# VHH binders against q9p7j3, part 22

Target 1, 174 residues: q9p7j3
Amino acid sequence: MILPLFPETQVHVFVYENVSNCAAIHEQLISQNPIYDYAFLDAATILYKKQVYSAIIRALEDRRDEQMKTKTIHSEVILSLSPKTEISSAFRQFSMTKKSKNIVVVKIDSKLTEEEEFERLDKLVEGNRVEFSDEELQKLIDFKVLKKNYKLDPSTLENPLASILSSIALRGYS

## First folded at step 17 (VHH)

Design ga3
Fold by OpenDDE, fold request of step 18:
Structure ga3 (fold): chain B 174 residues (1-174), chain A 124 residues (1-124)
Amino acid sequence: as target 1 above (174 residues)
Amino acid sequence: QVQLVESGGGLVQAGGSLRLSCAASGRTFKGYAMAWFRRAPGKEREFVATISWRGSSTFYTDSVKGRFTISRDHAKNTVSLQMNSLRPEDTAVYYCAAEPGYAIYNTADEYDYWGQGTRVTVSA
């Protein structure tokens, strides 16, 4: 996919359910294995496609403007999901954990087609690929976690999208 | 009570310029992407341009690239569209729109807030 705001950057997003090897993937990430150069998100924290894309765009803007807070674009995507500026908090809130079962995987600066990228990623993830859609994401979301991560209240829960997306954009801004 | 109000429309000759402005009232649009759409007579509403909340990222429809410039002023809570080298085919009602976060698809249904529009007429 090409985002209009960043036409020179190809991105891919994949969703996996019933992943059995999140712990193994997590270990590879800790060891900074370059084969695992993706953003691995816990699907329980993702409700909308636009949530992911907004985080991607935020990260890309930060990179372009030389304002990244993290070392890699993928880690910046994880940070960008959070309304908080603290990196450790963002990772705790949104990144895949050893206990995760469903994940969203983001690739930035891909040189491959979506299908080619999937074939590579499929060798790393032991789970079932599902469509990257709001319909599928809403099946995987943990609303308790979502409410906590974005401090949603009864008023914002009626339409959480606006609150979530705005908070992503406003992170670090007064 | 939230409202987007467009201004700056009018009649202009081909090759001329106009600057549209959109002012927000009732709320700030911090963290919102802003955009301009237009609807020509007998046509559907179409995307023209968008700008991120930060104001550092923009995207334009092909037909206006190089001629139109979208900008925003956070202090004034406004978004503007500088239209140069206007053509008769640019004749339309121009609408200001706002979307939380970032514009992803640039479709009309993506944007949550809309102005009433300002008419731009470009004569040959």
Scores: ipSAE 0.903, ipTM 0.943, lowest interface PAE 0.5, mean pLDDT 96
Fold by OpenDDE, look of step 17:
Structure ga3 (fold): chain B 174 residues (1-174), chain A 124 residues (1-124)
Amino acid sequence: as target 1 above (174 residues)
Amino acid sequence: QVQLVESGGGLVQAGGSLRLSCAASGRTFKGYAMAWFRRAPGKEREFVATISWRGSSTFYTDSVKGRFTISRDHAKNTVSLQMNSLRPEDTAVYYCAAEPGYAIYNTADEYDYWGQGTRVTVSA
């Protein structure tokens, strides 16, 4: 996929459910294995496609403007999902853990087609690929976690999208 | 809620310039992407340009690239559209729009807030 604001950057997003090897993937991430050069998100924390794309755009802006707070573009995507400036907090809130079962995987600066990237990723993830859509995401979301991560209250729960997207954009500007 | 008010429209000859402005009242544009749309006579509303909250990312429809510039002033809580080298086909009512976060699809339904519009007429 090409985002209009960043036409020279190819982005791929994949969703996996019933992943059995999250712990193994997590170990590879800790060891900084370059084969695992993705952003691995816990699907329990993602409700909307726009949420993911907004985080990607935020990260890309940070990179372009030389304002990245993390080491890699993929870690910056994880940070960009958070309304908080603390990197450790963002990772605790949104990154895949050893206990995760469903994940969203983001690839930035891909040189491959979506299908080629999928074939590569499919060798790393032991789970079932599902469509990247709001419909599928809402089946995987943990609303308790979502409410906590974005401090949603009864007044914002009717339309959580606006609150989520605004908080992503405003991180570090308050 | 954000209330958007456009200004700067008018009559101009082909090749001329206009600067449109959109001011928010009641609420700031903090955390909002801004955009301009337009509706020509007998046509549907179409996307013109968008700018990110940070103001460092912009996107334009092809027909206005190189001629129009979208910008925003956080201090004044405004978004502007500098229109140069205007053409008769640019004649339309121009609308300011806002949405939380970032513009991704740049379709009208993506934007939550709209102004009343300002009329731009370009004569041959």
Scores: ipSAE 0.892, ipTM 0.938, lowest interface PAE 0.5, mean pLDDT 95
Fold by ESMFold2, fold request of step 18:
Structure ga3 (fold): chain B 174 residues (1-174), chain A 124 residues (1-124)
Amino acid sequence: as target 1 above (174 residues)
Amino acid sequence: QVQLVESGGGLVQAGGSLRLSCAASGRTFKGYAMAWFRRAPGKEREFVATISWRGSSTFYTDSVKGRFTISRDHAKNTVSLQMNSLRPEDTAVYYCAAEPGYAIYNTADEYDYWGQGTRVTVSA
């Protein structure tokens, strides 16, 4: 996919359910294995496609503007999901962990078609790929986690998307 | 009460310039992207330009690239569209729109808030 705001940057997003090897993937990420150069997110924290795309755009905006806070564009996506500026909190709240069951995987600066990137990723992830769609994401979300991560008002949940998306764009700005 | 009000439309000769403005009231649209769309007579609404909350990320449809400039002013709570080298094909009603976060697909369905439009007519 090419996002219009960043027309020279190809991105791909994949969703996997019932992943059996998150612990193994996590060890490879700690080891900085370049084959695993993706953003691995816990799907329990993601309800909307726009949530992921907005974090990607925020990370790309910060990279272009020389305002990145983390070492890689993929780690910057993880930070960019957060309404808070604290890096360690963002990773604790949104990253895949050894105990994760469902994941969202982001590749930025891909030189491959979606199918080619999927073929590489599918050799790394032991799970069932599902469509990246709001329909599938709503089956995997933990609403208690979502409300906590974005400090959503429990009395007014009629349009949480607007609050979430504006928080991503506004992080670090008044 | 949230409102977007466009102004600056009118009749202009081909090759001329026009500046559209969109004033927001009822909120400051913090963390929102702003956009201009247009609807030519007998046509569907089409994307023209978008600008991020920070003002640093912009995107333009191909037919206006290099001729139109979108900008925003947080102090005045406005977004503007400077239109240069106007062509008869630019004749349309121009709409201001706002959506939370970033513009992703540049389709009308993404936008939650719309103005009533300002008419631009470019004569040959």
Scores: ipSAE 0.763, ipTM 0.887, lowest interface PAE 0.9, mean pLDDT 91
Fold by ESMFold2, fold request of step 18:
Structure ga3 (fold): chain B 174 residues (1-174), chain A 124 residues (1-124)
Amino acid sequence: as target 1 above (174 residues)
Amino acid sequence: QVQLVESGGGLVQAGGSLRLSCAASGRTFKGYAMAWFRRAPGKEREFVATISWRGSSTFYTDSVKGRFTISRDHAKNTVSLQMNSLRPEDTAVYYCAAEPGYAIYNTADEYDYWGQGTRVTVSA
């Protein structure tokens, strides 16, 4: 996908359910294996496609503006999902863990088509690919986690999208 | 009442310039992207330009790229569209719009808030 705000940057997003090897993937991420150069997110934290795309755009905006706080664009996506500036908190809250069951995987600066990128990723992830759609994400979300991560109260829970998306854009600018 | 109010439209000869302004009231639109759309006579509303909350990320439809500049001013709570080298095909009602977060697809469906529009007429 090419996002209009960053027309020279190709991104791909994949969703996997029932992933059996998150612990192995996590070890590879800690080891900084370049084959695993993706953002691996816990799908329990993601309700909307726009949530992911907004975090990607925020990370790309910060990269262009020389305001990144993490060392890679993929780690910057993880930070950018957070309404707060603390890097360690963002990773604890949004990143895939050894206990994760469902994941969202982001590739930025891809030189491959979606199909080609999927073929590479599918060798790494032992799980079932599902469509990146609000319908599939809704099946995987943990609303308790979503409420905590974005500090949603009963009045915002009827339509949390606007609150979530604006907080991603506002992180560090208030 | 949350409102977006456009101004600055008028009649201009081809090759001329106009600056449109959009003032927001009833809401500060913190963390919102802003956009301009336009509707030519007899046509559907179409995307013109968008700007991120921070003001540093912009995107323009191909037909206006290089001629139009979108900007925003948080202190005035306004968004502007500087339109240079105007052509008769730029004749339209121009609408300001706002959506939370970032503009992703540049479609009207993304936008929660709309102004009533300001008319721009470009004569040959």
Scores: ipSAE 0.764, ipTM 0.890, lowest interface PAE 0.9, mean pLDDT 92
Fold by OpenDDE, fold request of step 18:
Structure ga3 (fold): chain B 174 residues (1-174), chain A 124 residues (1-124)
Amino acid sequence: as target 1 above (174 residues)
Amino acid sequence: QVQLVESGGGLVQAGGSLRLSCAASGRTFKGYAMAWFRRAPGKEREFVATISWRGSSTFYTDSVKGRFTISRDHAKNTVSLQMNSLRPEDTAVYYCAAEPGYAIYNTADEYDYWGQGTRVTVSA
């Protein structure tokens, strides 16, 4: 996929459910295995496609403007999901863990088609691919975690999308 | 009460210029992407341009690239559309729109807030 705001950057997003090897993937990420050059997100923290795309755009803006806070564009995507500036908090809140069951995987700067990228990723992830859609994400979300991560209250829950997306954009700007 | 109010429209000759402005009131629209749309006579509303909240990322429809410039002033809580080298086919009612976060699809249904529109007429 090409995002209009960044036409020279190809991105791919995949969703997996019932992943059995998250612990193994996590170990590879800790060891910084270059084959695992993706952003691995806990699907329990993702409610909307626009949430993921907004984080991607935020990360790409930061990269363009030389304002990244993390070492890689993929780690920056994880940070960009968070309304907080603390990197450790962002990773704790949004990154895939050893205990994750469902994940969202993001690839930035892909040189491959979506299908080709999937074939590579499918060798790494032992789970079932599902459609990247609001409908599928809604099945995987943990609302308790979502409310906590974005400090949603009864007033913002009337329009959680607006609250989430604006907080992503406003991170670090108060 | 939240509202977007467009201004700057009018009659101009082909090759001329106009600067549209959209003033936001009732809320700050911090963290919101802003955009311009237009509806020509007998046509559907179409996307013109968008700008991120940061103000450094923009996207334009092909027909206006190189001629139109979208910008925003955070201090004034406004978004502008500088239209140069205007053509008769640019004749339309121009609408300001706002969307939380970033513009992803740039479709009309993506944007939550809309102005009443300002009419731009370009004569041959």
Scores: ipSAE 0.904, ipTM 0.944, lowest interface PAE 0.5, mean pLDDT 96
Fold by ESMFold2, look of step 17:
Parts: sequence; C-alpha cells; structure tokens
Structure ga3 (fold): chain B 174 residues (1-174), chain A 124 residues (1-124)
Amino acid sequence: as target 1 above (174 residues)
Amino acid sequence: QVQLVESGGGLVQAGGSLRLSCAASGRTFKGYAMAWFRRAPGKEREFVATISWRGSSTFYTDSVKGRFTISRDHAKNTVSLQMNSLRPEDTAVYYCAAEPGYAIYNTADEYDYWGQGTRVTVSA
C-alpha cells in the first residue's frame, strides 16, 4: 500500500491469528536478527486499521523531520501507537510478547509486492493469516487493554476511534 | 457547539487568486487533520488538500499541486487554502473538513466535521 502522505514509501500490514511461535519470534527480535525487521504488534491492542496507519504516518513524519526517538522505523511505529512519550511504556503496551496469541505485523520501506512480502513473513510466523480489516481486528481486540492503553472513559467509549487517533497525532504536542 | 465556517469564495478570472479560510469554533481540533474538498457542478465531492495537526505533513490532489497551498493557524483555529493560477475547472463549492488523527484515504467518509461550503467561480 502507498499512503498518500508518503507516496514514495511502500507499506504492508499483515494480521495473524492463533500464532504458536511468538516466543521464538521474540527471541529473534531481541537478538536483532535482520530477517525479522518488522514491527510486531500484539493484536489485542489494535482495534482499527486507521490506528495502525496513523502510527505509521506519525513514525514516517518523525523520520522525515529527524525527530525519531527510537533506532528503527519499525520501533518508531510501536512508540507512535502510544499516547505517551515514554519508549519503554509504548513497547510494554503495544509490542508482541512471548505470550501473545494474535499479532499485527508492519513492514515499512518494502521493496516487495504484498504477496512477495507475505511469502517471506509466512516462513517466520506460525499462525493463520487473516485480512487486515476492522472486521477481523474487532475479533482479536481486548477492550480492557484498549481502554487502559488510551485511558478511555464513558465519554469516549461511544466513539473510541476519534480519541485514539487524535492521541496518536497529538503525542508530545499541544 | 462545534462549527466549521468557510469564507473567501467569490468570482475571479482565470489566472487569478483567492484565499479561502475556515474558522473552527467550539473546539481547537487538537490532534485532527484538516482538509479541503470541493464539489464541481454535476460531480461528487472530491478531495483537494489535507494538512496534519502539526502542519508539517500536507497532501494535494494532482490537479492542484503547485497551485494551491493549505496552511493552518492554531492560535486562530483556522485552516486556509491559498489558490493561485486558478482555472475554470477549479469552479466548485469548497468545503472544510476535520478528521481525528491523519488523513489516510482522502475520502469524504473519513471526516467527522464539515463546513457549509463557500462557492468559487473561475471565469474564462
């Protein structure tokens, strides 16, 4: 996919359910294996496609403007999902963990078609690919986690999308 | 009461310039992208330009790139569209819109808030 705001950057997003090897993937991420150069997110924290795309845009915006706080664009996506500026909190809240069951995987600066990227990723992830859609994400979300991560209250629960998306764009600014 | 109110439309000859303004009241739209759309006679509303909350990310439809400039002023709660080198094909009602976060698809159904529109007529 090409996001209009960043027309030279190809992005792919994949969703996997029932992933059996998150612990193995986590070990590869800690060891900084370049084959695993993706953002691996816990799907329990992601309710909307726009949530992921907004974090991607925020990360790309910060990269362009030399304002990144993390070392890679993929780690910057993880930070950019957070309404707060603390890096460690963002990773704790949004990253895939050893105990994750469903994941969202982001590739930025891809030189491959979606299908080519999927073929490479599918060798790394032991799980079932599902569509990156609000319908599928809704099946995987943990609303208690979402509410806590974005501090949603009754006034925002009817339309959590607006609160979440504005928080991503506003992080670190007024 | 949240409202978006456009102004600055009018009649101008081809090659001329106009500056549209959109005033927001009732909130500052913190963390919202702002956009301009237009509806030409007999056509559907189409995307013109968007600007991020920070003002640092903009995108323009191809037909206006290089001629139109979107900007925003947080102190005034306004978004502006400077339109230069106007052509008869730019004739339309121009609408201001607001969407939380970033503009992703540049489609009208992304936007929660809309102004009433201001008419721009560009004569040959």
Scores: ipSAE 0.740, ipTM 0.877, lowest interface PAE 1.0, mean pLDDT 91

Design ga5
Fold by ESMFold2, fold request of step 18:
Structure ga5 (fold): chain B 174 residues (1-174), chain A 124 residues (1-124)
Amino acid sequence: as target 1 above (174 residues)
Amino acid sequence: QVQLVESGGGLVQAGGSLRLSCAASGRTFKGWAMAWFRRAPGKEREFVATISWRGSSTFYTDSVKGRFTISRDHAKNTVSLQMNSLRPEDTAVYYCAAEPGYAIYNTASEYDYWGQGTRVTVSA
């Protein structure tokens, strides 16, 4: 996908359910293995496609403007999902962990087609790919986690998408 | 309570310039993207330009690149569209719109709030 705001940057997003090797992936991420250069998110924290695309745009905006706070664009996506500026908190709340069962995987600056990128990723993830869609994401979300991560109250629960998306854009400026 | 009100439309000769303004009231639109769309007579609304909440990220449809400039002023709670080198094909009703977060798809269905529009007529 090419996002209009960043027309020279190709991004891909994949969703896997029933992943059996999150602990192994986590070890590769800690070791900074370049083959695993993706953002691995816990799907329990992601309800909307727009949530992911907005975090990608925020990360790309910060990279362009020399305002990144983390070492890689993929770690910046993880931070950008958070309404808070604390890096460790964002990773704890949104990143895949050893206990994760369903994941969302983001690749930025891809020079591959979606199918080609998937073939690489599928060698790394032991799970079942599902479509990146709001329909599939809502099957994997934990609403209690979503509400806590974005501090949704009764007034924002009627339109949580607007509250979530504005929080991503406002991180550090509110 | 929320309103978007466009102004600055009118009749202008081809090659001329016009500046549209959109005044927002009822909320601050912090963390929201703003956009301009237009509708030529007998046609559907088409995307013209968008600007991020911070004002640092913009995108324009191909037919207006280099001629139109979108900007926003948080103190006045306004969004503007400077239109230069106008052509008869730019004749349309121009609408201001707002959506939360970042503009992703540039389609009208993504926008939550709309103005009533201001008419721009560009004569040959």
Scores: ipSAE 0.798, ipTM 0.904, lowest interface PAE 0.8, mean pLDDT 93
Fold by OpenDDE, look of step 17:
Parts: sequence; C-alpha cells; structure tokens
Structure ga5 (fold): chain B 174 residues (1-174), chain A 124 residues (1-124)
Amino acid sequence: as target 1 above (174 residues)
Amino acid sequence: QVQLVESGGGLVQAGGSLRLSCAASGRTFKGWAMAWFRRAPGKEREFVATISWRGSSTFYTDSVKGRFTISRDHAKNTVSLQMNSLRPEDTAVYYCAAEPGYAIYNTASEYDYWGQGTRVTVSA
C-alpha cells in the first residue's frame, strides 16, 4: 500500500490470529535479528485500520523531520501508537509479547509486493492470516486494554476513533 | 463545537491568484488534519488538498499540483489555500474540512467537520 502523504514509501500490514510462536518471535526481536525487521503489534490493542495507519504516518513524519525518538522506523511505529512519550510504556502497551496470540505486523520501506512480503513473513509466523479490516480487528480487540491505553471514558467511548487518533497525533505536544 | 468559516473567494481572471482562508472557532486544530474540497457546478464534491496537523506533510490532487499550496497557522488556528495560475475549471465552491489525526484516504466521508464554503469563479 502507498499512503498519499508518503508516496515513495511502500507499506504492508498483516494480521495473524492464533499465533503459536510469539515467544520465539519475541526472542528474535530482542536479539535484533534483521530477518524480523517488522513492527510486531499485539492485536488486542488495535481497534481500527486508521489507528495503525496514523501511527505509521506519524512515524514517517518523525523520520523525515529527523525527530524519531527510537532507533528504527518500526520501533517508532510502536511508539507512535501511544499517547505517552515514554518508549518503554509504548512497548508495554502495544508491542507483541511472549503471551500474545493475535498480532498485527507492519512493514515499512518494503521492496516486495504484498504477496511476496506475505510469503516471507509466513515463514516467520506460525498462525492464521486474516484480513486487515476493522471487522477482523474488532474480533481480536481487548476493550479493557484499549480503554486503559488511551484513557477512554464513557464520554469518549461513543466515538473512540477520534480520541485515539488525536492522542496519537498529539503525543509529545501537550 | 467546531465551526469552520471560509473566506477569500471571489471573481478572478484566468491566470490570476486567490488566497482562501479557513478560521476555526470552538476548538483548536491541534491533532487534526485539515483539507480543502471543492464542488464545481453540476459536479460532485472532490478532494483538493490536505495538510497534517504538524504542517509538514501535504497532498494535492493532480490537477492542482504546482499551482495550489495548502498551509496552516497554529497560532491563528487557520488553514489557507494559495491558488495561483487559476483556470476556468477551478471554478467551484471551496470547502474547508477537518478530521482527527491524519488524513489517510482523502475522501469526504473521512472528514468530520465542514465549513459553509466560499465561491471561487475564474473567468476565461
């Protein structure tokens, strides 16, 4: 996929459910294995496609403007999901853990087609790929976690998307 | 409640310039993407340009690239559209729009708030 705001950057997003090897993937990430050059998100924390794309755009803007707070563009995507400025908090809130079962995987600066990237990623993830859609995401979301991560209250729960997107955009600008 | 008010429209000859402005009241545009749309006579509303809330990212429809410039002033809580080298086909009512976060799809349905519009007429 090409985002209009960043036409020279190819982005791919994949969703996996019932992943059995999250712990193994997590170990590879800790060891900084270049084969695992993705952003691995816990699907329990993602409700909307726009939430993911907003984080991607935020990260890309930060990179372009030389304002990244993390080492890699993929880690910046994880940070960009968070309303908090603390990197450790963002990772705890949104990153895949050893105990995760469902994940969202983001690839920035891909040189491959979506299908080619999927084939590559499919060798790394032991799970079932599902469609990247709001419909599928809402089946995987943990609302308790979502509410906590974005401090949603009864007044914002009627339209959580607006609150989430604003939080992503305003991080560090309070 | 957010209110968007456009200004700067008018009659101009082909090749001329206009600067449209959109002022918001009721809230700031912090954390919001802003955009301009237009509706020509007998046509549907179409996307013109968008700008991220930081103001560092912009996107334009092909027909206005190189001629139009979208900008925003956070201090004044405004978004502007500088229109140069205007053409008769640019004749339309121009609308300011706003949405939380970032513009991703550039569709009218993506934007939550709209102004009343300002009319731009470009004569041959």
Scores: ipSAE 0.853, ipTM 0.922, lowest interface PAE 0.6, mean pLDDT 95
Fold by OpenDDE, fold request of step 18:
Formats: structure tokens, C-alpha cells, sequence
Structure ga5 (fold): chain B 174 residues (1-174), chain A 124 residues (1-124)
């Protein structure tokens, strides 16, 4: 996948449901195993494809402009999902946990095709791959968590997409 | 009432230049991307250019690359399109549009707000 705003950067996004080894993956991330160089997100916090892509673009903008707040582009994607500036909060809100069952996995700066990348990732994740689509994401979302993460109220819930995407872009700005 | 109002259109000779402007009112569009579309006679509306909220990321359709420049002024709540080296095929009604977040697919359906358009005619 090539995003128009960043044509030189290849990105891949994968969705897994019923993942049995999230705890094991989490341990590898803590140990900073380079084989696990991805952004692992809890699918319960993701409602739209554009939410993920917007976070990716925000992270890429930050990298381009030398304004990254985190050490890696993948960690910056996690941060970029959050309307908050606190890194720890963003990770608690959006990153995969040991208890996660459904995950969204993001790869940035991939040198591989989507299929090749999938083959590598599939060795790491023990779960069922599903389509990266709004339809599938909406089956996995926890709306209570979503409302909390983005402070959605009855008025903004009429169009949660706009609220979510604008908050991603606006993080850290007045 | 939220409005996008385009201006700057007109008649120009091939090789000439125009600067379009779009003024937003009723909201600031903070955290929103802005874009320009155009509809040529007898054709469907097509994407021209987009600019991110930050203003540092832009994307152009291939036919206008190197000739058109999109910019935005947050203080004035405007987005502009500098059009240089205009060609007859650039003749169209140009529309300003806004979408939340970032431009991903550059399809008209992504944009929630639209202007009424300004006509640009480039003579041979």
C-alpha cells in the first residue's frame, strides 16, 4: 500500500482475530526483538481504516519534520492514534496487550510485497487473518473503549469518524 | 452555517497563471485536510490537489504536478491554488473541499464540505 501523501513509503496493514499468543508477542516487544518490528494495535480500539491510515500519515509527517516523540516509527503510529500527547497514555489506550484477542498490525517502510510481508508476520501471529476493512473492524471494536479513548459524546457520536480523524491530526496543536 | 467560497476564476490564455482562493467560514477546519477538485465540460469531477492540516504534506494529480501549488493560511482560514502554465485542458469549474484528518483515497466521497465552485477558462 502506498499512501499518496508519502509515495516513497510502503505500508502494510493486517488484521487478525482470535489470536492465541498475544502474551508471547507482547514479551517479544518488551525485549525489543527486531523480528517484531511492527506496530501491534488492539483491534478493540480501531473502528475505521482511515483511523489507522491517518495515524500512519501523522507519524510519517512527524518523522519527516523531525518531530517524532517516540524512538521508532511504529511506536509513533501508536502515539498518533491518541488525541493525547502522553506516550504512556497512548500505549495504554491503543497498543496490543497480553489480554488482546484481536489485533491490527502495521508495517512501515516495508521492502516486501504485501504477500511476502504477510508470510513473515504469519509466523509470529497465531490467529486468523481477516480483511482490513471497515466492515471487519466494526465487528471487533469495543465502543465503550472507543468512546473513552476519544471522549466521544452523543453529539460527536453522530459522526465519530470526523471526530477521531481530526483529533489524530490535531494532537499537540491548539 | 459552514461555507466554503471559491474565488479567483476567470478567462486566461494558455501559458498564463491564475490563483484561486477558498475562504472557509462557520468553522475553522482544524485537523482537517483541504483539497481542490475540478469538473471539466462533459467530464466527471476529478481530484486536483490536497494539503494536510499541518500544511507540510501535499499531493497532486499527475497532470498538474510542477504547475499547480496548493497552500493554506490558517490565520485567514483559507486554501489557495496557484495555477501556472495553464493549458486548455485545465478548463473547468474548480471546487474547494474539506475532509477530516488526512487525504487517503482522494475520492470525492471522502469530503464532507464543498464550495460552489469557480470557473476557470483557458483559451488556446
Amino acid sequence: as target 1 above (174 residues)
Amino acid sequence: QVQLVESGGGLVQAGGSLRLSCAASGRTFKGWAMAWFRRAPGKEREFVATISWRGSSTFYTDSVKGRFTISRDHAKNTVSLQMNSLRPEDTAVYYCAAEPGYAIYNTASEYDYWGQGTRVTVSA
Scores: ipSAE 0.897, ipTM 0.942, lowest interface PAE 0.5, mean pLDDT 96
Fold by ESMFold2, fold request of step 18:
Structure ga5 (fold): chain B 174 residues (1-174), chain A 124 residues (1-124)
Amino acid sequence: as target 1 above (174 residues)
Amino acid sequence: QVQLVESGGGLVQAGGSLRLSCAASGRTFKGWAMAWFRRAPGKEREFVATISWRGSSTFYTDSVKGRFTISRDHAKNTVSLQMNSLRPEDTAVYYCAAEPGYAIYNTASEYDYWGQGTRVTVSA
């Protein structure tokens, strides 16, 4: 996918359900194995495609503007999902953990087609790929986690999209 | 409740300039993208330009790149479109639009808030 705001940067997003090897993937991420150079997100925290794309755009904007706070563009995507600037909180709240069951995986600066990138990723993830769509994401979300992560009150919880998207754009500028 | 009001349209000779402005009221658009679209006579709305909340990320349709500049002023809660080197094919009604967060696809259906439009006519 090419995002109009960053037309020279190819990105891919994949969703897996029923992942059995999150603990193994997590160990590889801690070890900084370059084969695992993706952002691995817990799908329980993601309700909308626009949520993920907004975090990607925010990370790319901060990279271009020399305002990144983390060491890699993929870790910056994880931070960019958060309404808060504190890095460890963002990873705790949005990253895949050893206990995760469903994940969203982001690749930025890909030189491969979506299907070529999928072929590589599929060798690393033991789970079922599903479509990156609002329909599929809504099946995987944990609304209790979403409410906590974005401090949603009852007035916004029925349709929280605008609040979530604004929070991503406003982080550090409130 | 929420209103976007465009101004600055009018009749101008080819090669001339106009500056469009869009005043937002009823809410702040802090953390929101703003955009300009246009509709030429007999055609569908087309994307012209978008600007991120911080103002540092912009995107323009190819036909206006280098001639049009989108900008925003948070103190006045406005977005502007400076249009230079105008051509007859720029003749259209220009609409201001707003969307929470970042504009992803730059399609009309992406934007939740719209102004009523301001007419720009560029004579040969």
Scores: ipSAE 0.664, ipTM 0.853, lowest interface PAE 1.4, mean pLDDT 91
Fold by ESMFold2, look of step 17:
Formats: C-alpha cells, sequence, structure tokens
Structure ga5 (fold): chain B 174 residues (1-174), chain A 124 residues (1-124)
C-alpha cells in the first residue's frame, strides 16, 4: 500500500491470530536480528485500520521532519500509537510481548509486493493470517485495554475513533 | 455549534488566481486534518487537497498539483486554498472539510464536518 501523504513509501500491514511463537520473536527483536525488522504490535490494542495507518503517517511525518524519538521507523510506529510522549509506556502498552496471542505486523519502506512480504513474514510467525480489516480487528481487541490506553470515557464513546485518531496526531503538541 | 464557512469564490478569467478561505468556529480542530473538495456541475464531490494538523504534510489531486497550495493558520482557525493558473475545468463549488487525525483515503465519506461551499467560475 502507498499512503497518499507519503507517495514514495511502500507499507504493508498483516494480522495474525493464535500466534504460538511470540516469545521466540521477542528474543529475535532483543538480539536485533535484521530479519525481524518490523513493528510487532499486540492486536489487543488495535481496533481500527485507521489507528494503524495514522500511527504510520505520524511516524513518517516525524522521520521526514527529523523529530523521531526512537532509533528505527518501526519503533517510531509503536510510539506513535500512544497519546503520550513517554517511550517506555508506549512500548509497554502497544508492543507485542512474550504473552501476546494475536499481533499486527507493520513493514515500512518495503521493496516487496504484499504477497512477497507475506511469504517472508510467514516464515517468522507461527500463527494464522487474517485480513487486515476493522471486522477482524474487532474480534481481537480488548476493549478494556483500548479504553485505558486512550483514556476513553462515556462522553467520548459516541465517537471513540475521532478521539483516538486526534490524540495520535496531537501527541507532543497539545 | 460547529461551523465551517468558505469565502473567496467568484468569477475569474482563465490564467487568473483566487484565494479561498475557510473559517472554523465552535471548535479548534486540534489533531484534525483539513481538506478542500469540489463539485463540478453534474458531478460528485472530488478531493482537491488535504493538510495535516501540523501543516507540514499535504497532498493534492493530480490535476491541481503545482497550481494550488493549501495552508492553515491555527491562530485564526482557518484553512486556505491559493488557486493559481486557473482553468475552465476548475469551475466548481469548493467545500472545506475536516476529519480527525490524518487523511488516509481522501474520500468524502471520511469527513465529519463540511462547509456550505463557495462557487468558483473560470471563463475562457
Amino acid sequence: as target 1 above (174 residues)
Amino acid sequence: QVQLVESGGGLVQAGGSLRLSCAASGRTFKGWAMAWFRRAPGKEREFVATISWRGSSTFYTDSVKGRFTISRDHAKNTVSLQMNSLRPEDTAVYYCAAEPGYAIYNTASEYDYWGQGTRVTVSA
């Protein structure tokens, strides 16, 4: 996928359910294995496609403007999901952990088609790929976690998407 | 009560310029993208340009690239469209719109707030 705001950047997003090897993937990320150069997100924190795309756009905007706070574009996506500026809390809240069961995986600056990137990623993730769609994400979300991460209250529940998306765009500037 | 009000439309000869302005009231649209759409006679609204809340990320439909410039002013709570080198095919009603976060797909259905429009007519 190419996002109109960043027409030179190829992006792919994949969703896996029932992942059995999150601990092994986590070990590879700690060891900085370049084969695992993706953003691995806990799907329990993601309800909307627009949530992920907004975080990607925010990370790309910050990279272009030399405002990144983390060392890689993929770690910057993880930070960009958060309404807060604290890096450690963003990773704790949104990153895949050893205990995660369902994940969203983002590749930025891909030189591959979606199918080619999937073939590579499928060798790394032991789980079942599902469609990146609001319908599938809704099955994997933990609403308690979502409400906590974005401080949603009854007054914002009429339009929670707007609250979430605006907070991603505002992080550090409010 | 939230309102978007466009101004600056009118009649202009081909090759001329116009500057459209959109004033927002009732909220500040912090963290929201702003956009311009247009509707030519007998057509659906089509995307023209969008600008991120920070003002640093913009996107333009191909037919206006290099001729139109979108900008926003947070202090005045306005978004503007500078339209240069106008052509008869730019004739349309121009609408200001707002959506939360970033513009992803540039479709009219993504925008929550709309102005009533300002008419631009470009004569040969």
Scores: ipSAE 0.764, ipTM 0.886, lowest interface PAE 0.9, mean pLDDT 91
Fold by OpenDDE, fold request of step 18:
Structure ga5 (fold): chain B 174 residues (1-174), chain A 124 residues (1-124)
Amino acid sequence: as target 1 above (174 residues)
Amino acid sequence: QVQLVESGGGLVQAGGSLRLSCAASGRTFKGWAMAWFRRAPGKEREFVATISWRGSSTFYTDSVKGRFTISRDHAKNTVSLQMNSLRPEDTAVYYCAAEPGYAIYNTASEYDYWGQGTRVTVSA
């Protein structure tokens, strides 16, 4: 898909449930295998599509403005999900772990169609693809983790979307 | 208590210019995207332009590209729409709106806050 704010950049987002090889994927990421050039997120930390897209846009803005804090655009997406500036914290909070079961996979600067990209990614991920939607994400979310990651309290829980999205945008500026 | 108040509308001849402003109060809208929408007579409200909180990313509907410019003043907590080369088909009530984070779909349903609107009439 094309984000209106970045019309020259094609992005794709995929959701997998019941992934059996997260540990193997994690090892490949540690090894910096270029075939695994994606942002692998723990689905337990994602509640909304707009949360992911906002992180993508934040990362793209940072890249455009030469303000990236991480080495790659995909790692910047992970950082951009966090309200905190610490990279290590962001990765602990949002990145796929060896113990993850459900994941959200983001591809930036794709040269392929969504289907072609999926075929490529499907060779790497051993799990079931589900629709990238708020409905499906809601089934996979861990609200305890979400509340912790974004410091949601009873007042902000009335509208968690606004709190989450604004915190993404404000990271490093507040 | 949060309010968006538009101003700057009026009657203008085709080819003329107007500058709309939207002043926010009750909150700073830090970390929020701002946008302009418009509703022409007998038509549905449509997206016009959006700008990110950083003010460095913008998007326009095709019909206004090259003619309209959206901008923000963080110090004044305002968003503006410079409209040049106005056409009769630009006649509408213009609304400013705010949403948390970034504009993704540019649909009215994304925006949590709206102004009362300011009327722009472009005569032939």
Scores: ipSAE 0.899, ipTM 0.943, lowest interface PAE 0.5, mean pLDDT 96

